# Designs tried in a protein design chat: VH-VL binders against TBCC domain-containing protein 1 (tbccd1). Part 14

Target 1, 147 residues: TBCC domain-containing protein 1 (tbccd1), of Danio rerio (Zebrafish) (Brachydanio rerio) (a4qp31r305to451)
Amino acid sequence: PPGSRLVLMSQVCKQTLAKDSEKLNDVNIKLHRCSEAFIYLLSPLWSVTLDKCRNSTLVLGPVRTSVHIQSCENVRVVCVAGRLTIGGSFNCTIHSLTPTRPLLLPGNASLTLGPFHTQYPTLEDHMASAGLAVVPNLWNQPLLFGV
Below, E stands for the ipSAE of ESMFold2; O stands for the ipSAE of OpenDDE; V2 stands for 0.75 times the mean of E and O plus 0.25 times the DockQ between their complexes.

## First folded at step 4 (VH-VL)

Design s63 (framework fv_ucenprubart)
Fold by ESMFold2-Fast, scan of step 4:
Structure s63 (fold): chain C 147 residues (1-147), chain A 120 residues (1-120), chain B 108 residues (1-108)
Amino acid sequence: as target 1 above (147 residues)
Amino acid sequence: QVQLVQSGAEVKKPGASVKVSCKASGGTFSTSYAMAWVRQAPGQGLEWMGLIIPILGIAWYAQKFQGRVTMTRDTSTSTVYMELSSLRSEDTAVYYCARDYGSTWEFDYWGQGTLVTVSS
Amino acid sequence: EIVLTQSPDFQSVTPKEKVTITCQASQSIGSSLLWYQQKPDQSPKLLIKYASQSFSGVPSRFSGSGSGTDFTLTINSLEAEDAATYYCHQSYSSLPYTFGGGTKVEIK
């Protein structure tokens, strides 16, 4: 069923990783300990988790449920997601389109939030596939959750 | 060795559009790089307009230029383009392309610049 | 948006003198600050990245320092070829990236 598969991308270092395969449709993605990397996952995804990534740029296709950023440093993320949560992260920039308020968990410092302004050929179809077509963007209304 | 070569000077009337090109070494399209566009009006400072990731054709723009600027690429010629529409005299400037190393966000190499003059 | 304020706007300096240029950010940007040199009728060239790291090929007389909101570019002994406008640039926030107003350095 949709949302049951997990793809783990670990130790992606000093490289460009670009994927737009239908095999990533409705998949859970976990990126763990990636550094000095450009990562482009241009498919409608189920969820994305970034854990302990550094000095990297991530561009994500629409994510149906959530994007979770944890313990990351000097990372740029561009995404459309049902929910965005950020914890334990330093000097990160997130450009997002989320119909829910971004949740800022404990441990963050030096975060920059901006609106989503990215375009690619199948983006509109992917947004529809992820249930995120024509939704409001609350990127500028973050919530502090926990202290 | 990285080289960014831009198209020649343009003279346009108010309301017209201009499209500037920047041809990069092949390595720029196959590596972890983005290409930024930065302009400079005569006697003024530098102003960032936006950037594109050439290997994927994904672009994002500064809010000031949103709706007027479009950035595209042609992978067969290793060229990126910046098109600015609805030109006004205030758009008279030298337009630069610059290579942005995505994981460190540094503009390490710049094109020679393209002068765009907007006058009636 | 993050505003970068440079000072001074202009200075005329005798060869061999020390030049100090400052850049102040409207909010903390960590060490995400770069310095560029632009000679007349030329494109900018990267001098310093991450506040204090020299780019390859840059003469040792150029150095950067600072963190948070206050940054400095120093030319320890000005040479004739250093006549240029110097710009700071923050890469902390990518929407928009912003530059300082520039400091023009001329030789007396």
Scores: ipSAE 0.007, ipTM 0.571, lowest interface PAE 8.8, mean pLDDT 85

## First folded at step 7 (VH-VL; framework fv_roconkibart)

Design t1 (from s62 with heavy chain G27Y S30T, light chain S33D F60D; at its last look DockQ between E and O 0.70; V2 from the best seeds 0.00; counts 0 for: pae E 6.1 > 2, SAP .504 > .496)
Fold by ESMFold2, look of step 7:
Structure t1 (fold): chain C 147 residues (1-147), chain A 119 residues (1-119), chain B 112 residues (1-112)
Amino acid sequence: as target 1 above (147 residues)
Amino acid sequence: QVQLVQSGAEVKKPGASVKVSCKASGYTFTSYAMNWMRQAPGQGLEWMGWIIPILGIATYADKFQGRVTFTLDTSISTAYMELSRLRSDDTAVYYCARDYGLTWEFDYWGQGTLVTVSS
Amino acid sequence: DVVMTQSPLSLPVTLGQPASISCRSSQSLVHSDGNTYLHWYLQKPGQSPQLLIYKVSNRDSGVPDRFSGSGSGTDFTLKISRVEAEDVGVYYCMQGTYYPYTFGQGTKLEIK
């Protein structure tokens, strides 16, 4: 069933990791301690957590529920997500399409938020599968908590 | 079908810069990474880095950090490599190559651009 | 950086006889996704390199079945079962598992 599986991608270092959509459909993804990596997960996903990643780039297919970015440094994320949460992260850039206000938790510094600017051939089909639309996009209306 | 056509040979003085173009056709330019390699005369191949058109992000081999810049013009499906502060040991044939499916299988290569650096 | 070492660097061979080229990496080429991104290219005289074998053992489209690749981890081999005149050139192994991506020094295959 959707949202029942967790895929852990740990300590990907100096690699490009690209996954096709059939294997990752509707899974929960955790990326942990990845460094100097380029990670492309181009399928409709259930949730994504980035934890303690540095000097890396992540491009996600549409994420039905949430993208949570925590304790990351020098990371670029490109995503379409139902919700976006960022905490404890330094020098990160997030380009997003999200219908909810990004939640900024304590411990962030030098964050850059921007609009989603990426496309790939099956993106619209994946957005439909994840229940996400092109509008509204609230990338520029973050909500601060505890800051 | 898929074709990568590079700009013509160049002769440069030490300290100058060179910008090599690579025009792509026959595929969706923004869906594939473009890699740059070079080959000094009588020597092997050396990977210089890559650029991902849909991300607008370039990655450079450490050896070239600070001297090389990859750029794109997606409106004409063209990638560019600019190498600055040229030295005589930068004399080489420079190649662009498409990365098939982000698997580092360089399935199509440009014809090569000879850059000669001499006094 | 991952160092790729080819052997031999020069390979004279008689037409119709087999040829074998070795490639060794300074560390395992098994990617975190389980694949091994070890590729072989041929650069014919006066031409750009062309892909022969990808991911250790897969022939690229249009590559004759006399070419085969094998190996795992750090040790890889390209074999030509019966060398033909059009096989002359420089063969490179290349790893795409860790950046910077690196090539072997090349093996020049010559008929004689």
Scores: ipSAE 0.135, ipTM 0.705, lowest interface PAE 6.1, mean pLDDT 88
Fold by OpenDDE, look of step 7:
Structure t1 (fold): chain C 147 residues (1-147), chain A 119 residues (1-119), chain B 112 residues (1-112)
Amino acid sequence: as target 1 above (147 residues)
Amino acid sequence: QVQLVQSGAEVKKPGASVKVSCKASGYTFTSYAMNWMRQAPGQGLEWMGWIIPILGIATYADKFQGRVTFTLDTSISTAYMELSRLRSDDTAVYYCARDYGLTWEFDYWGQGTLVTVSS
Amino acid sequence: DVVMTQSPLSLPVTLGQPASISCRSSQSLVHSDGNTYLHWYLQKPGQSPQLLIYKVSNRDSGVPDRFSGSGSGTDFTLKISRVEAEDVGVYYCMQGTYYPYTFGQGTKLEIK
């Protein structure tokens, strides 16, 4: 069922990973210790977690539940997500469309938030599939917790 | 039929900039990434970087970082490569090439643009 | 950077005879997605490069079946079963697995 699968991408280094497969539909994605990577996952996803990634760019299809960025450095994330959480991250830039206020956990430094301005041919369909077709964008209204 | 037509030859002096155009036709321009390569006279091929038109994201090889810029004009299906602070060893034929499926399969190439840098 | 090493660099061949070009990478070209992004290009005299083989062994559209690619990991081979006059040019292997993407030195095929 949706949200039951986990795809782990660990230690992807100096690679470009581009996927738009139905195999990614409504799966949980975990990126662990990726470095100097360019990752494009252009499918409706269930959740995405970035853990300890560095010097990387991540472009995501709509994420139904949450995008969680933890302990990352010099990472660019482009995403549409139900929720966005960022903690322990340095010099990261997040371009997002999120109907909930981004949650900023302790440990962030030099964090840049921006709006989602990216598109691809099937984005609208994917947003609809993820339940994010018509939502407000609160990218610039973060909540600070434990700070 | 798919075609990539590049701008004409350029002659530049050291320190100048050059901007090469690559006009695409015969396919949906924004659906395919564009790569740039160069080839010095009598030498092999060198990858410079790529740009994903639909995303507007460009990536440059470290060698050219800070000196090269990829841009697009989607209204006329044209990609641009600008190289600044030119030096003599930048003399080369520059190629644009379509990337099929972001797999680095360059299935269509421009005819090349000779850029000569000399004092 | 991944170093691509071709051999030989010069390949004189008699018409109708077979030809073989080797390409070795400094590290395995198996991508995290399971694919091996090793491609072969031919640059005929005075022309732009053209794709011959993609992902080790797949012929591009219009490429004659006398061309074949094989290999895995770090060792790859391009073979021409019967060389024709139109096959003259410089052949390049290229890896698209690791950033930055790199080419071999090129192998110049000539007719004896």
Scores: ipSAE 0.628, ipTM 0.873, lowest interface PAE 1.1, mean pLDDT 95
ESMFold2 (binder alone), look of step 7: mean pLDDT 92; pTM 0.923

Design t2 (from t1 with heavy chain S31R L102F; at its last look DockQ between E and O 0.88; V2 from the best seeds 0.00; counts 0 for: pae E 5.3 > 2, SAP .545 > .496)
Fold by OpenDDE, look of step 7:
Structure t2 (fold): chain C 147 residues (1-147), chain A 119 residues (1-119), chain B 112 residues (1-112)
Amino acid sequence: as target 1 above (147 residues)
Amino acid sequence: QVQLVQSGAEVKKPGASVKVSCKASGYTFTRYAMNWMRQAPGQGLEWMGWIIPILGIATYADKFQGRVTFTLDTSISTAYMELSRLRSDDTAVYYCARDYGFTWEFDYWGQGTLVTVSS
Amino acid sequence: DVVMTQSPLSLPVTLGQPASISCRSSQSLVHSDGNTYLHWYLQKPGQSPQLLIYKVSNRDSGVPDRFSGSGSGTDFTLKISRVEAEDVGVYYCMQGTYYPYTFGQGTKLEIK
């Protein structure tokens, strides 16, 4: 069922991952210790977690639930997501469309938040599939937790 | 049929900039990444970087980082490569090439643009 | 950077005879997605490079079956079963697995 699968991408270094496959639909994505990677997952996803990634760029299709960025450095994330959480991260830039206020956990430094500005041909359909077709964007209204 | 047509030869002085164009036709321009390579006279091929038109994201080889800029004019299906602070060893034929499906298969190439840098 | 090493660099061949070009990478070209992005290009005299073989062993459209690619990991080979005059040019292997994408030095095929 949707949200039951997990795809782990660990230690991807100096590679480009570009996928728009239906096999990615409504899966949980975990990126672990990726470095100098360019990752484009242009499908409606269930959740995405970035853990300990460095010097990387991530462009995501709509994420139904949440995008969680933890302990990352020099990472650029472009995403539409139900929720956005960032903790322990440094010099990261997040361009997002999120109907909930981004949650900034402790340990962040030099974060840049911006609005979602990217599109691809099937984005609207994917946003609809993810339940994010028509939502407000609160990218610039973060909440600080435990800071 | 797919075609990539590049701008004409350029002669530049050291320190100048050059901007090469690559006009695409025969396919949906925004659906395919565009790569740039160069080839010095009598030498091999060197990858410079690529740009994803639909996303507007460019990635450059470290060697050219800070000196090269890829841009697009999607209204005319044209990609541009600008190289600044030119030096003599930048003399080369510059190629644009379409990337098929993010497989790094360069299935169509421009005819090349000779850029000569000399004092 | 991944270093691509071709051999030989010069390949004189008699018409109708077979030819073989080796390409070695400094590290495995197996991508995290499971594919091996090793491609072969041919640059005929005075022309732009053209795709010949993609992903180790697949011939591009219009490429004669005289051409074949093989290999895995770090060792790859391009073979021509019987060389024709139109096969003259410089052959390049290229890896698309790692940034930056890198080419071999090129192998110049000439007719004896």
Scores: ipSAE 0.685, ipTM 0.887, lowest interface PAE 0.9, mean pLDDT 95
Fold by ESMFold2, look of step 7:
Structure t2 (fold): chain C 147 residues (1-147), chain A 119 residues (1-119), chain B 112 residues (1-112)
Amino acid sequence: as target 1 above (147 residues)
Amino acid sequence: QVQLVQSGAEVKKPGASVKVSCKASGYTFTRYAMNWMRQAPGQGLEWMGWIIPILGIATYADKFQGRVTFTLDTSISTAYMELSRLRSDDTAVYYCARDYGFTWEFDYWGQGTLVTVSS
Amino acid sequence: DVVMTQSPLSLPVTLGQPASISCRSSQSLVHSDGNTYLHWYLQKPGQSPQLLIYKVSNRDSGVPDRFSGSGSGTDFTLKISRVEAEDVGVYYCMQGTYYPYTFGQGTKLEIK
C-alpha cells in the first residue's frame, strides 16, 4: 500500500545518487547523515525526512505529505511538497512549491527560502500522482515558532 | 543521431574570459546531464563539473570554483562554459560530454574547443 | 579525491597480439546503490574520447567484441584479445562513483 515502505539512505558521502524509478513511488524516504552528496529522487514520494545532513544538494520529486528538514548545515533542497517543516538548521537554502505555509521551528539560522523553479519531463504527472498543484504556492509565507 | 557541436577555437590573453558553447541535437536535451572536461596539450583528461539542464543546477570541481560558470539556453539546446581570469596553464582543449543516464558514462562528446592563453 | 592509476603508460603491441591495461583506484568504486561506475574511454589520434566500456564490463554500442573489461573494488583491467591498427590511441579509465570524478593518466597503445 501507498506510504507503507521506508527507504533509509544513511551516510551517503561524496556520491551522486540519482533515482527516477517507479519503485520509489509513494515511498517514505529518510536521508540521514549524508555529506558532500548530490541526491536526486525524481519520483512521486510519500514523505521525506532530511536529518543531520551537511554540504549537500537534494532535488525531490513531488512529496505527497511532508518534507521535514532537521539539524542540517549548508544544504540546498528543491522540492514540491504538501507540507514543509524546517528546524535546527544552519545555512540552508530551500526552493519549494507548497500549498501550505512552511513551518519554521526553533534553532534555525541563515535560512534562505525561494520559489520552485525546477522542471523535469514527468514532473506534471508526478504532481498529479501526489495530489499536488502548481497553485497556490505559499513558499514566502512561513509560520514561525519560538522566535 | 546524437551530436554535440562546440564553438570554434579561441585565442585569449591572461586575465581574460572565454565562453565555449556546446549545441546538442538528436536527443531530449533536458534529460541528460552535460559534463565539461579539458585536456592540456600532451596531458590527460580533467573533469571540470556538470550541469543538469532540466534542473539548471551546476556543480563545479573544487579546482575551478569561483572561475567557471556553466549556463544553458534550453530553447536552442545549448550549454555554455565560461572560464574567467585565464592563465597560461588554462591552455587546453575543452570538451562537453553527455552523461549516459545517471551513471556518469560520457557516451557522446563534442569535437573539442582549443583555447590558447598567451601573452 | 579518488586517484586512478593506470599501467602501463606506454604499450607497444604487435598487430594481432593481445593487450592488457590495468587501472587501480585509491578506494573501492562500489557505489551506495551497488553499482561500480568504472568506465573506459579511447581517444584515437586527433579525435575526442569515445566510450568503450561502462560499469566495468559492459561494451558500449558499436564497440568490437575483442574489447572486454573486468575487475572489482579497486582493481580493473581492459583487455584487447587481438590488436588491430585502428586500436591505436590513448586509453583512459574513469570513475564516476565519488565526487569529484577522476580519470587515470592514460595508456598510449602503439603498434610496433
Scores: ipSAE 0.242, ipTM 0.745, lowest interface PAE 5.3, mean pLDDT 88
ESMFold2 (binder alone), look of step 7: mean pLDDT 92; pTM 0.933

Design t3 (from t1 with heavy chain G56D I57F; at its last look DockQ between E and O 0.76; V2 from the best seeds 0.00; counts 0 for: pae E 6.0 > 2, SAP .503 > .496)
Fold by OpenDDE, look of step 7:
Structure t3 (fold): chain C 147 residues (1-147), chain A 119 residues (1-119), chain B 112 residues (1-112)
Amino acid sequence: as target 1 above (147 residues)
Amino acid sequence: QVQLVQSGAEVKKPGASVKVSCKASGYTFTSYAMNWMRQAPGQGLEWMGWIIPILDFATYADKFQGRVTFTLDTSISTAYMELSRLRSDDTAVYYCARDYGLTWEFDYWGQGTLVTVSS
Amino acid sequence: DVVMTQSPLSLPVTLGQPASISCRSSQSLVHSDGNTYLHWYLQKPGQSPQLLIYKVSNRDSGVPDRFSGSGSGTDFTLKISRVEAEDVGVYYCMQGTYYPYTFGQGTKLEIK
């Protein structure tokens, strides 16, 4: 069922990973220790977690639940997500469309938040599939937690 | 049929900039990434970077980082490569090439643009 | 950077005879997605490079079946079963697995 699968991408280094497969639909994605990578996952996803990634760019299809960025450095994330959480991260840039206020956990430094401005041919359909077709964007209204 | 047509030869002095164009036709321009390579006279091929039109995301080889810029004009299906602070060893034929499916399969190439840098 | 090493660099061949070009990478070209992005290009005299083989062993459209590619990991081979006059040019292997994408030195095929 949706949200039951997990795809782990670990230690992707100096590679471009591009996928738009139906196999990614409503899957949980975990990126672990990726470095100097360009990752494009252009499908409606269930959740995405970035853990200990560095010098990388991530472009995501709509994420139904949440995008979690933890302990990352010099990472650029482009995403539409129900929720956005960032903790322990440095010099990261997030371009997002999120109907909930981004949650900033302790340990961040030099974060840049911006609006989602990317598109691809099937984005609208994917946003609809993810339940994010018509929502407000609160990208610039972060909440600080535990700070 | 797919075609990539590049701008004409350029002669530049050291320190100048050059901007090469690559006009695409015969396919949906925004659906394919574009790569740039160069080839010094009598030498092999060197990858410079790529750009994904639908995302307007460009990636440059470290060697050219800060000196090269890829841009697009989607209204006319044209990609541009600008190289600044030119030096003599930048003399080369520059190629644009379509990337099929982001697999680094360059299935169609421009005819090349000779850029000569000399004092 | 991944170093691509071709051999030989010069390949004189008699018409109708077979030819073989080796390409070795400094590290495995197996991508995280499971594919091996090793491609072969031919640059005929005075022309732009053209794709011959993609992902080790797949012939591009219009490429004669006398061309074949094989290999895995770090060792790859391009073979021509019987060389024709139109096969003259410089052959390049290229890896598309790691940044920056890199080419071999090129192998110049000539007719004896």
Scores: ipSAE 0.667, ipTM 0.880, lowest interface PAE 1.0, mean pLDDT 95
Fold by ESMFold2, look of step 7:
Structure t3 (fold): chain C 147 residues (1-147), chain A 119 residues (1-119), chain B 112 residues (1-112)
Amino acid sequence: as target 1 above (147 residues)
Amino acid sequence: QVQLVQSGAEVKKPGASVKVSCKASGYTFTSYAMNWMRQAPGQGLEWMGWIIPILDFATYADKFQGRVTFTLDTSISTAYMELSRLRSDDTAVYYCARDYGLTWEFDYWGQGTLVTVSS
Amino acid sequence: DVVMTQSPLSLPVTLGQPASISCRSSQSLVHSDGNTYLHWYLQKPGQSPQLLIYKVSNRDSGVPDRFSGSGSGTDFTLKISRVEAEDVGVYYCMQGTYYPYTFGQGTKLEIK
């Protein structure tokens, strides 16, 4: 069933990891302790968590539920997501298309939010699969919690 | 049929800049990374970096950081490499190459562009 | 940076005889995804490089089956079972597992 699988990608270091396989469709992804990496997961995904990643770039296909970024440093994320949550992160840049207000938890510093600006050949099909639309985009209306 | 066609040979003075073009055809330009390599006289191949067209995002090998810029014109499926503050040891044949399926395999190469830096 | 070391650097071979080229990396080339991104290229005289073997042992489309690749970890080999005149040129191994990507210094194959 959709959302029943977890793929853990741990300690991807100084590598480029690119996947657009339908095997990732509706999968929960956790990226853990990745560093100096370029990661492209161009499939419709269920959820994505970035935990303790640094000096890395991530480009995600549309994420049905949520993208959660925690304890990251010097990370750039490009995504379309149902929800976006960021906590404990330093010097990170997130370009997003999201119909809900990004949630900023405590512990962040030097965050940059920007609009989603990426196109790839199957993006529209993937957005439809994830139930996401191009409007509204609330990337610039974050909700601050605990600050 | 995949094809990468590069701009013609150039002769430059030290301190100048050069911009080499690489026009792609026969595939979806934005779906593959474009890599740049060079080959100096009497030496082997050297990877300079790559650009990801879908992001317009470039990564450069440390040796070239600060002197090289990769750009794109996606409307004409063309990648560019600009190398500035040229020195005589920048004399080389410069190649563009497609990254096969994002698996780091250079399956199609341009014909090469000779850049000669002479005083 | 991962150093790729080829041996020999010059390889004179009699037409019709086998040839073997070694490539050693300074660290394991096994990627976090389980693949080994070790590739071989041939640069024929006056031409751009062309892909021969990808991921250790897979021949690229149109590459004759007299070419084969093998190895694991840090040690890799390209073999030509019967050298033909069109095989002359410089052979490069290359690793794509770790940034920055690096090439071996090249092996020049000549008919003697």
Scores: ipSAE 0.092, ipTM 0.704, lowest interface PAE 6.0, mean pLDDT 88
ESMFold2 (binder alone), look of step 7: mean pLDDT 92; pTM 0.930

